# VHH binders against q9w197, part 33

Target 1, 300 residues: q9w197
Amino acid sequence: RLRLQDIPALTQDHCRMRDPAEVERIINEFVIGGPERMQIVSDFDYTITKQRTEDGGAVPSSFGIFNACQSLPENFKAETDKLYHKYRPIEIDPHMPIAEKVQYMIEWWTKSGELTSGFPFDQSEIDQIASKYTHALRDRTHEFFADLQRLGIPTLVFSAGLGNSVVSVLRQANVLHPNVKVVSNFLQFRDGLLDGFQQPMIHTFNKNETVLNETSEYYDLVHTRDHIIVMGDSIGDADMASGVPASSHIMKIGFLFDHVEANMKKYMDTFDIVLVDDQTMDVPRTLLSLIEKQHKLNLE
Key: E = the ipSAE of ESMFold2; O = the ipSAE of OpenDDE; V2 = 0.75 times the mean of E and O plus 0.25 times the DockQ between their complexes.

## First folded at step 22 (VHH; framework vhh_7n9e_1)

Design X3 (at its last look DockQ between E and O 0.01; V2 from the best seeds 0.00; counts 0 for: pae O 11.6 > 2, placed apart)
Fold by OpenDDE, look of step 22:
Structure X3 (fold): chain B 300 residues (1-300), chain A 121 residues (1-121)
Amino acid sequence: as target 1 above (300 residues)
Amino acid sequence: DVQLVESGGGLVQAGGSLRLSCAASGFTFSSSYMYWGRQAPGKGREWVSGIYPYGGSTYYASSVKGRFTISRDNAKNTLYLQMNNLKPEDTALYYCAKESFGKTNTYFDSWGQGTQVTVSS
């Protein structure tokens, strides 16, 4: 049996756990189960990407990448910013029930879609902008995705952002391997013009229901894999694997960066592991390493 | 500069015992995952045993489980492999390795020349 004290990456000060015993238990299950039982579900913005650069620089969101495109209408950014200021406070309101928030999120997306319609757009512009931020991935993300590919572990990048940007970044960063699936909001075109977003709409609070249900194509691929690592930077990300069987073992890893003191309790209550200002993939890689090592030994 | 120096190998008869040592330097030994591997003539490298940091858990290849014991002395920066009930198929060059969770990978690397273990029938 593995002990947490034996795993250096999990004994660091920035690695916080509500229940170390539970984390240890889950790790041992992962190791016993092997890579064949594993799947990864990860957010993109500020999860796969850094929350800050080494020099403290800002990292744009997937929508930020899109908004930086020059061919967008002049008022597009202004109008989208207005929407952001209206709906973002609702999204992050800790006192508002999720059920109520959902309506606002739908409204937000609907209005955004209306703004994102009626003009020509070349997706290559997204590529151009995205190319500037391939370095903004967490440290050793390339190695992490390589590990996942090597081990044949299905990886879902589940983003409520703009899928076109997500895919562009991952592709250009050379981490969009065959085992990686991106589920997000993608641009839709009609008669050569932008026409909002493709359905279904993915917002902050419906990630779990959209992909991990029994009717989804992705479900067919991963329904036998009941060991899950979930990664995210927002509280809502912790529920991305809520549609799996109760017998599943889920490790929820949360990245905490903003307002650490104010958010610590909520994150500790939500995630199994809270990584404070950790701009690396070292912890998830460590978990995979443990699994792989045991698997190799079992094959010998 | 990471250094691993293996010793303790030799010629033994089947059923015999050997104790291998690996002197480590150039890194924080106590916090490192350490491994023994071996390579038999004409065969590829195989992993034999591993030990986790901080007096942690041990694991063994199925072929050596119950016969070999890995241990470490962090105060001496030394890794050990007690090999009991040796078999001719255990004949190999044994090497010490460490795992790096650094920049590039989570694989183990060997920096030593290895020590030859030969088990006669």
Scores: ipSAE 0.000, ipTM 0.202, lowest interface PAE 11.6, mean pLDDT 88
Fold by ESMFold2, look of step 22:
Structure X3 (fold): chain B 300 residues (1-300), chain A 121 residues (1-121)
Amino acid sequence: as target 1 above (300 residues)
Amino acid sequence: DVQLVESGGGLVQAGGSLRLSCAASGFTFSSSYMYWGRQAPGKGREWVSGIYPYGGSTYYASSVKGRFTISRDNAKNTLYLQMNNLKPEDTALYYCAKESFGKTNTYFDSWGQGTQVTVSS
């Protein structure tokens, strides 16, 4: 029976928990259940990628990679920036009800799709730009994905960003293993021309089992896996596994970097583990190592 | 139903050339992103080069750029990798891959069985 005080990664000052006893209980359930009951659901932007680099520089979002492509029409960035400045404040408003925000997110996505239609686009530019950020993933991301593959743990990268960028970064970083799936907004083409985005639309507030349902190929991999690690960098990410049975055990890990003091209470109320300015995969990896250690002992 | 069958591997001297082929079936080849990956002994799988549908834009890992050329023949449903100026470091099992989307547009890769390339020094 594991105790939190005996797990060094979880006793560090930057590792915060509203209910340590509950975290301890869930860890022990994961260890007892073993890797065959595990699944991972993770956001991409600023969750797998760093929130800051070692030198303090910025990391572009998955849409930021796309918007930097030179084959886009000259006015594309200006029109996209207009939409961003209109809708981003609504998306992050701490007081507007989510149901109201959803209508604005649908509007934003629809207008973005209209802008992203009717012209050719050189998809290899995404690869060229993404190549510059394969080393901007959280420290030990390579090892984390290798561990997941070795343990046979299905891993969903669930992103409201641009999947083409997500996949390019993951592929070029050599972490897009067979156990990894990506659900995101992907470019759609018709006769070689951009035609908006593939359905369904994914936005911050529908990143949950409503999008991932029993008819999806992901469900077939994970429907028996009721031990879940959820990782995200924003409040909306905490809901990514909400459709699982009530008997499920879910560990929600939140990466808090911006406006730490102002956001601490909301993150603590939402995530089981809040990691302040942690640009590594060390806590998720520690959980896997505990599960793996007990699994190996049981096989003796 | 997706099938990817690699061929053309073998033993070759450093500085030599080799052409890999991947016969594809069970999907619409001409509308799919295709790529080559490789796995050297004792290492993880590495992305090598990809080719897009619709105009055939290509992209290469820095380790092979200028030496390898990816191409496709949509009429024959075949992906190619021309490998020139081969080095011992290119020794690996080479895999053909395609991007795949499920019913809900869940992205995953589909892989072939691979063909062995061995470059003697």
Scores: ipSAE 0.662, ipTM 0.883, lowest interface PAE 1.5, mean pLDDT 89
ESMFold2 (binder alone), look of step 22: mean pLDDT 84; pTM 0.832

Design X4 (at its last look DockQ between E and O 0.01; V2 from the best seeds 0.00; counts 0 for: pae O 14.5 > 2, unsure alone 63.5 < 65, placed apart)
Fold by OpenDDE, look of step 22:
Structure X4 (fold): chain B 300 residues (1-300), chain A 121 residues (1-121)
Amino acid sequence: as target 1 above (300 residues)
Amino acid sequence: DVQLVESGGGLVQAGGSLRLSCAASGFTFSSSYMYWGRQAPGKGREWVSGIYSYGGSTYYASSVKGRFTISRDNAKNTLYLQMNNLKPEDTALYYCAKESFGKTNTYWDSWGQGTQVTVSS
């Protein structure tokens, strides 16, 4: 049996756990189960990407990447910014029920879609902008995705952002391996013009139900894998693996950067592991390494 | 060279039973996650059942759950599928497969020629 005390990456001060014993239990289950039982579900914005760079530079969201494109209508940025200021506070309101928030999120997306319609757009512009931010991935993300590929572990990048940007960044960063699936909001075109986004709409509060259910194509790929690492930077990300059998073992890893003191309790209550201002993939890689080591031993 | 040879298929009446076998060679069977899949005429390959190597856990497609049982004999490098209460909808070519942990991840790796199961009404 593995002990947490023997895993340096998990004994760091920035690695916080509500229940270390539970984390240890889950890790041992992962190790016993092997890579064949594993799947990863990860958010993209500020999860796979850094929340901050070493030099303090800003990392744009997937939508930010899109909004940086020059061919967008002049009023597009202004109007989308207005929407952001209107709906973002609602999205993050800790006192508003999720059911109520959902309606606002739908409105937000609907209005955004309306704005994102009726003009020509070359997706290569996204590629150009995205190319500037391949370095904005968490440290050793490339190694992490390589590990996942090597171990044949299905990886879902589940983003409520703009999928075109997500894919562009991952592709250009050379981490979009065959075992990686991206589920997000993608641009839709009609007669050569933008026509909003493809369906179904992915917003912050429906990520758990859209892809990881029995009716999804992705479910067919991962239904055999009941050991799950979930990674996110927002509270809502913790529920991305909802819908899996109750017998599943889920490790929820949360990245906490903003307002650490104010958010710590909530994050600790939500995630199994809270990584405070950790701009690396060291912890998830450590978990994989443990699994791989045992797997190799079993092969011998 | 990975080899999988399926056998045990045939014609059965609805409600009948069959036991499929898959003889495996060319890889470490005991450490491999193994699958049964099937392909009906005009349809794509469908996952049917799987069995883990380490924990021995089993899983089934909803369409066969409660009727089919997957098992393995590591000493014989053989995978089995006990199929009970067969239905016409179960008619298909049944494949044995293993999972690959390589860089080229196709969840279905190295399957045999298959064995035909035909269930008559």
Scores: ipSAE 0.000, ipTM 0.221, lowest interface PAE 14.5, mean pLDDT 88
Fold by ESMFold2, look of step 22:
Structure X4 (fold): chain B 300 residues (1-300), chain A 121 residues (1-121)
Amino acid sequence: as target 1 above (300 residues)
Amino acid sequence: DVQLVESGGGLVQAGGSLRLSCAASGFTFSSSYMYWGRQAPGKGREWVSGIYSYGGSTYYASSVKGRFTISRDNAKNTLYLQMNNLKPEDTALYYCAKESFGKTNTYWDSWGQGTQVTVSS
């Protein structure tokens, strides 16, 4: 039986927990179950990538990488920005009912697809820009993904951003291993021209079981894996594994960087572990190490 | 079923050249992004070079740019990697890969078994 006080990575001052006993319980379930019951569901932007590099440099979002491509129409960025300013306040409105918000997200979704249609686009531009940010992943991400592959743990990168950018960064960083799948918004092409995004569009309010239900290709890989680590940098990411059976054990890790004082209560209410200004994979890696140790002992 | 079968590997001295081939079947080759990766002993898989459909744009890892050339022959469903000025650090199992998309916006890569390239000093 592991105790939190004996796990140094989890006793650091920046590692906050609303209910340490519950975290301890879940860790022990993970250790008992071993790697074969594990799956990982992680956001990409500012979860696998850093919020800020050590030298203070900005890290673009996956759409930011796309928007930096030179072959986009001259006013594309301005038009995209207009949509953002119209719909973002609706997306984050604390009082509007979710059902109403979903209609606006579909509207935003449709208009964004129309802007991203009817012109040729060289996808290697995404690769060219993404290459500049392969060093901007959280420290020890390379080791984290290598461990996941070695342990055979299915890993989902679940992003409401642009999957073409996500894949390019992961591939060039050499972490896009056979156990990794990406669920995201991908560009669609028809007759060599951009034709919006592949359907269905993923947005804040369907980034959950709605997409990852039993009809998804990911479900076939993970339906026996009821021990789940969820990683995200925003409140909405905590629901990425919603809809799993109540008997499932889920550890929710939230990366908090901006507006820490203002956001602390909400993050603590939502995530099991809140990591304040932590630009590493050290806590998730520690969980894998504990699970692996028990696995090796069982084989001996 | 997707099948990717690599060939053309072997032993070569530093400074030499090899041409790898990847015979593809079970999918529409001409519309697929294709790439080469490699795995050196004791190291993880490394992306090397990719080529978009229609013999389109190519992109290379910085470690091979200027020495390696990726190409495709859509009529033969074959991907190629011409490797020139080989160095001992190019020693690896070289594998062919394609992007795959499923329902529900799901992406994954499909790989071949690989062909061994060994570069001696």
Scores: ipSAE 0.701, ipTM 0.888, lowest interface PAE 1.1, mean pLDDT 89
ESMFold2 (binder alone), look of step 22: mean pLDDT 79; pTM 0.800

Design X5 (at its last look DockQ between E and O 0.01; V2 from the best seeds 0.00; counts 0 for: pae O 13.1 > 2, unsure alone 62.9 < 65, placed apart)
Fold by ESMFold2, look of step 22:
Structure X5 (fold): chain B 300 residues (1-300), chain A 121 residues (1-121)
Amino acid sequence: as target 1 above (300 residues)
Amino acid sequence: DVQLVESGGGLVQAGGSLRLSCAASGFTFSSSYMYWGRQAPGKGREWVSAIYSYGGSTYYASSVKGRFTISRDNAKNTLYLQMNNLKPEDTALYYCAKESFGKTNTYFDSWGQGTQVTVSS
C-alpha cells in the first residue's frame, strides 16, 4: 500500500491537494488495476506546452501558431481579434447560463469559419512556425509519452484549439506515437481552398462526453479503461472524461500558473492535484512509474 | 482498408544513397497529406519529412534537410524518399504514414510496417 508521504513528487509545496486522502486512494486503485486499465486525457495548450519557458518567452496557442502564418489575408488577424473581443467575455462570464453561452460559441465558430474560407493555404507553413516551439513542451514530455507508448496506454490530446497546430508540434517533437489520438478543430479544404473547420465544433462547453460519446472512434479504444488521468490548465478541462461509469477512478491534474491566489480556491475545488507554476511532466510521470512498478510487485 | 507498404531499404555504406518507396491503397492518395518517419532500435519514433496534397509543398526535419527529398507520384499512388549522403545516425526502420480522421474530428496517423535502413560506417 502506497502512502502519499512516501511519494516525494507529491509532497512538494507547489503540489496542492484539497483531499490528500482521496488522491492516495485513487493512486492505490490505479496500482491495483495496472497499466492495462489506464487512459490519459490531456488538453494541449498550456498543458502539454509550457505556460512559460525558462527564458520567459511566450508560448503561442495552437490558434496563435496558425495566426502567425504569413500567407493569411492581410486583415485576418485583425478580424479574428474583433471576434475574440466580442465573444471571449461571453465565454468567461460567470453569470450567463451555459445554454446561452453555447449559442454565442456557435456564432463565434461560424464567423471564424467564414474568415477561414475561400483562399489557398499551405499547411507546411504551420509546420515551419510550429518548429520554433517544439522546445516549449513541459520538461520530460518526451519521456512521458515514450513510457505511455511502451505501456500501451491510450492517450487522448483533447483540444478546443486548432488541431493542425497541435499535431504539428507533437509530431515534430517526436511524441505523436501510435497510442496518441488528437481530438480538436481541424481545417477543412474544398478544391484546394480553405473551407472553415471540420465538424463537429469543439468549444469550452462541449469538450467532454458530448464530443467523445459512444459514436466517437476514440471510445472504441478506451471503453474498457476506467482508470483515467485528466490533465488541464483551465477549469473547463476537468470535465474532459465525464460520462464514464460511476465505478471509474479519475485523477484530475490542473496546471495553475497565472493569478494563482485568485484562482486557487476554484482550482482546488475542481482538480484533485493542483500544480502551481510547474512546467514539467514530473507528477504525471511519477504516477505512471508507481502504477507500473508497484503493480508488478503486487503480482510477484 | 488503408494499406501502406514500404520498400527500398537495405544495407548501405556511409555516404551512400537509397530511395524508399511507399505503395498506398485504400484511400484517395492524391488528396492526402503523407509523411515519412523512422525509429532506431531502442529509441522513440522520429518524424522525418512530409509532403502536402495541395500545392505539393514539402517539409523536412532539420536532421535530414538537404540530404533527403520527399516526392509523390499520384498516378502510381506512390510516395518516395530519396536519401543521399547517408550517415550511421540514419539507421532506422522507416515508416510511411498518412493523416487519418475519424467521424468526430479524431486525428491519428496510419503507419505502414516499415522498411529497414542500415548505414554502416
Scores: ipSAE 0.506, ipTM 0.833, lowest interface PAE 2.0, mean pLDDT 88
Fold by OpenDDE, look of step 22:
Structure X5 (fold): chain B 300 residues (1-300), chain A 121 residues (1-121)
Amino acid sequence: as target 1 above (300 residues)
Amino acid sequence: DVQLVESGGGLVQAGGSLRLSCAASGFTFSSSYMYWGRQAPGKGREWVSAIYSYGGSTYYASSVKGRFTISRDNAKNTLYLQMNNLKPEDTALYYCAKESFGKTNTYFDSWGQGTQVTVSS
């Protein structure tokens, strides 16, 4: 049996756990189960990407990447910025119930969709902008995705952002391997013009209902994999693996950077592991390494 | 060493306005979450506002919402607090702080000398 004390990456000061014994238990289940039982569900913005750069540079969101495109209407940025300022505070409000937030998120997306309609757009512009931010991925993200591919572990990038940007970044960063699926909001075109986003709408609080249900194509691919690592930077991300059998083992990893002191309790109550200002993939990689080592031993 | 120097405080009548400044040095200001706190006579320190990195998301205590505005100039390594519609209960020594994470908990540290804000009735 593995002990947490034997795993240096999980004994760091920035690695916080509500229940270390539970984390240890889950890890041992993962190791016993092997990679064939594993799947990963991860947010993109500020999860796969950094929350901060070493030099303090800004990391744009997937929508930010889109908004940086030059061919967008002149008022587009201004209007989307207004929406952001209106709805983002609601989204991150730690005191507002999720049920109440949902309506606002829907409004946000609806209005955004209306703005994102009626003009021509070339997706290559997204590629151009995205190419500038491939370095903004958490440290050792490439290694992490390589590990996942090597182990044949299905990986869902589940983003409430703009899928076009997500895919562009992952592709250009050379981490969009065959085992990686991206579920997000993608641009929709009609008669050569932008026409909002493809359905269904994915917002911060409905990820769990969109992909991991019995009717989803992705469910068919992963329904036998009941060991799940969930990664996210927002409270809503913790529920991305909802809908799996009760017998499943889920490790929820939360990346906490924004307003750490104010959010710590909530994150600790929500995630199994809270990584404070950790701009790396070292902890999830460590988990995979443990699984892989045991797997190799079993094959010998 | 982290240094924070507050300024802009003073005496103002109720309903008046002040703008506080905090000059920061000794750390990467642009990537740090910064806070304003205050301590009234006979009371403990309380946080009144915070500003994030990357986009400048802001947080306000309920007591100051709608009246105070936090902002930052990363080029100048300066934090600001615009205080409007001041009330006598806003009277306090105002501090600038940087968010920090210790071994066991998170905290705000690197308080400066503070700047006194006095609001008369």
Scores: ipSAE 0.000, ipTM 0.224, lowest interface PAE 13.1, mean pLDDT 88
ESMFold2 (binder alone), look of step 22: mean pLDDT 79; pTM 0.792

Design X6 (at its last look DockQ between E and O 0.01; V2 from the best seeds 0.00; counts 0 for: pae O 4.2 > 2, placed apart)
Fold by OpenDDE, look of step 22:
Structure X6 (fold): chain B 300 residues (1-300), chain A 121 residues (1-121)
Amino acid sequence: as target 1 above (300 residues)
Amino acid sequence: DVQLVESGGGLVQAGGSLRLSCAASGFTFSSSYMYWGRQAPGKGREWVSGIYSYGGSTYYASSVKGRFTISRDNAKNTLYLQMNNLKPEDTALYYCAKMSFGKTNTYFDSWGQGTQVTVSS
């Protein structure tokens, strides 16, 4: 049996746990189960990407990458910014019920879609902008995805952002391996012009149920894999693996950056592991390494 | 009132080692991004090394990478810089600083008086 005290990456000050015994239990289940039972579900923005760089540089969201494209209509940025200022406060309102928020999120996306219609757009513009931010991925992301590929572990990048940007960054960063699936909002074209986004809509609060309907082929691939690592930077990300059998073992890893002291309790109540201002993939890689090590021993 | 007090500087021969300390007070040290900078004679201030909150990640200027190690003790509210294989070009006033993050930008809002490091050839 593995003990947490013997895993240096998990005993660091930036690695917080509500229940270390539970984390240890889950790790041992993962190790016993092997890579064949594993799947990864991860958010993209500020999860796979850094929350901040060492020099304090800004890291754009997937939509930010899109908004940076030069061919967008002149009023597009202004109007989308207005929508952001209107709906973002609702999205993050800690006192508003999620059920109520959902309606506003739908409205937000609908209006955004209307703005994202009626003009020509070249995907290469996204590629150009995205190419500038391949370095903005968390340290050793490349190694992390390589480990996942090597171990044959299905990986779902589940983003409520813009999928075109997500795919572009992952592809150009050389981490979009065959075992990686991206579920997100993608641009839709009609008669050579942008026509909003493809359905179904993915917003902050429907990521859990959307994956079951939109990615049926993916479900077929992972339905036997009941050991799950979930990664995210927002509280809502913790629910991305909802719907799995009760017998499943889920490790929820949360990345905490903003207002650390104020949010610590909530994050620790939500995630099994809270990584505070950790801009690396060292902890998830450590988990994989433990699984792989035991797997190799079992083969001998 | 944010206070940063550097210590550990001195005169050392090329190839030698020093360990700098920075005692922090007046803010939540553990949750703060901290960094070391230095200013050589006749030159501007330059970034040397940074460490994320709670010690999650570390970064170094190319000129010191592999020779210097930044670390922190959150229980003691102290930042450290282990400097190995020192070179004459490392001669400078070394200071620690706190990075702050605004809504749209980042800045360094506090630093100490510094500690002098002199490396003789």
Scores: ipSAE 0.036, ipTM 0.461, lowest interface PAE 4.2, mean pLDDT 89
Fold by ESMFold2, look of step 22:
Structure X6 (fold): chain B 300 residues (1-300), chain A 121 residues (1-121)
Amino acid sequence: as target 1 above (300 residues)
Amino acid sequence: DVQLVESGGGLVQAGGSLRLSCAASGFTFSSSYMYWGRQAPGKGREWVSGIYSYGGSTYYASSVKGRFTISRDNAKNTLYLQMNNLKPEDTALYYCAKMSFGKTNTYFDSWGQGTQVTVSS
């Protein structure tokens, strides 16, 4: 039986836990269950990509990559900015009921789709912009995804952003292995022109079992895998695997960077492990290494 | 069902050339994003080059820029990779791939079985 105090990566000052005994229990369940019971569900923006680079540079979101493409209509960025300024405050409002927010998120997505319609667009522009940010993935992301592939662990990148950008970054970083799936919002084309986004919409508040349920193709791939690592950088990410049976063991890892003191309590209440200004994959990789070590011993 | 069958691999000396082909069936080839990946011994699969359906725009990994050329023949449902100035580090199993979507906006790549390219020094 593993003890947390014997796992150096998990005893570091920036690695915070509200309930260390529960984290220890889940780790031991993962180790006993082995890689065949594991799955990973991770956000992309500021979870697989860094929240900050070493030199303090900005990392664009997946929509930010798209918005940087030069072939977009002259007024596209200005109109997109107007929508952002109208709806972003609603999205992050701490007091508005989620049911009401959902109506505004649908409105935002619908209007964004209308703006993203009726003109030609060369998707290779996304690739060109994305190539500049493959260096902005968390340190050891390449190794983390290689380990997941080697261990046969299904990995879902679940994003309410723009899937075309997500896929481009992951592919160019050589981490989009056969065990990786991406669920996100993708551009739709009709007769060679952009035609908004593919249905159904994924927004901040349905990024959970509403999308990933028993009828989804991803659920069919992982329905026997009840040991789950969830990774995210926002409170909403913690529920990405909430539709699994109560007997499931879920380890929720949250990456906290902005307004640490103000956000610490909320993150600690929400995630099992909170990593403060950690721009690496070292903690999730440590969990995989513990699972792999026992798996190899069992094969002896 | 999606089928991707690669061919044209073989043994070639460094500095030489090869042309790979990928015969595609079971989907609308002309409207699909297609790409090549490769897997060297002891490494994971790596992205090499892609080509979009409309406009035929192409993009390349930095390690192959200027040496490899991706192309497609929509009338024959065939994807090509012209490989020039081959180096020993290009030795790999080369895979043809297409974007695929499952239910609920689930993106994944559909891969062929691959064709071996071996570059002797």
Scores: ipSAE 0.404, ipTM 0.786, lowest interface PAE 2.8, mean pLDDT 88
ESMFold2 (binder alone), look of step 22: mean pLDDT 83; pTM 0.826

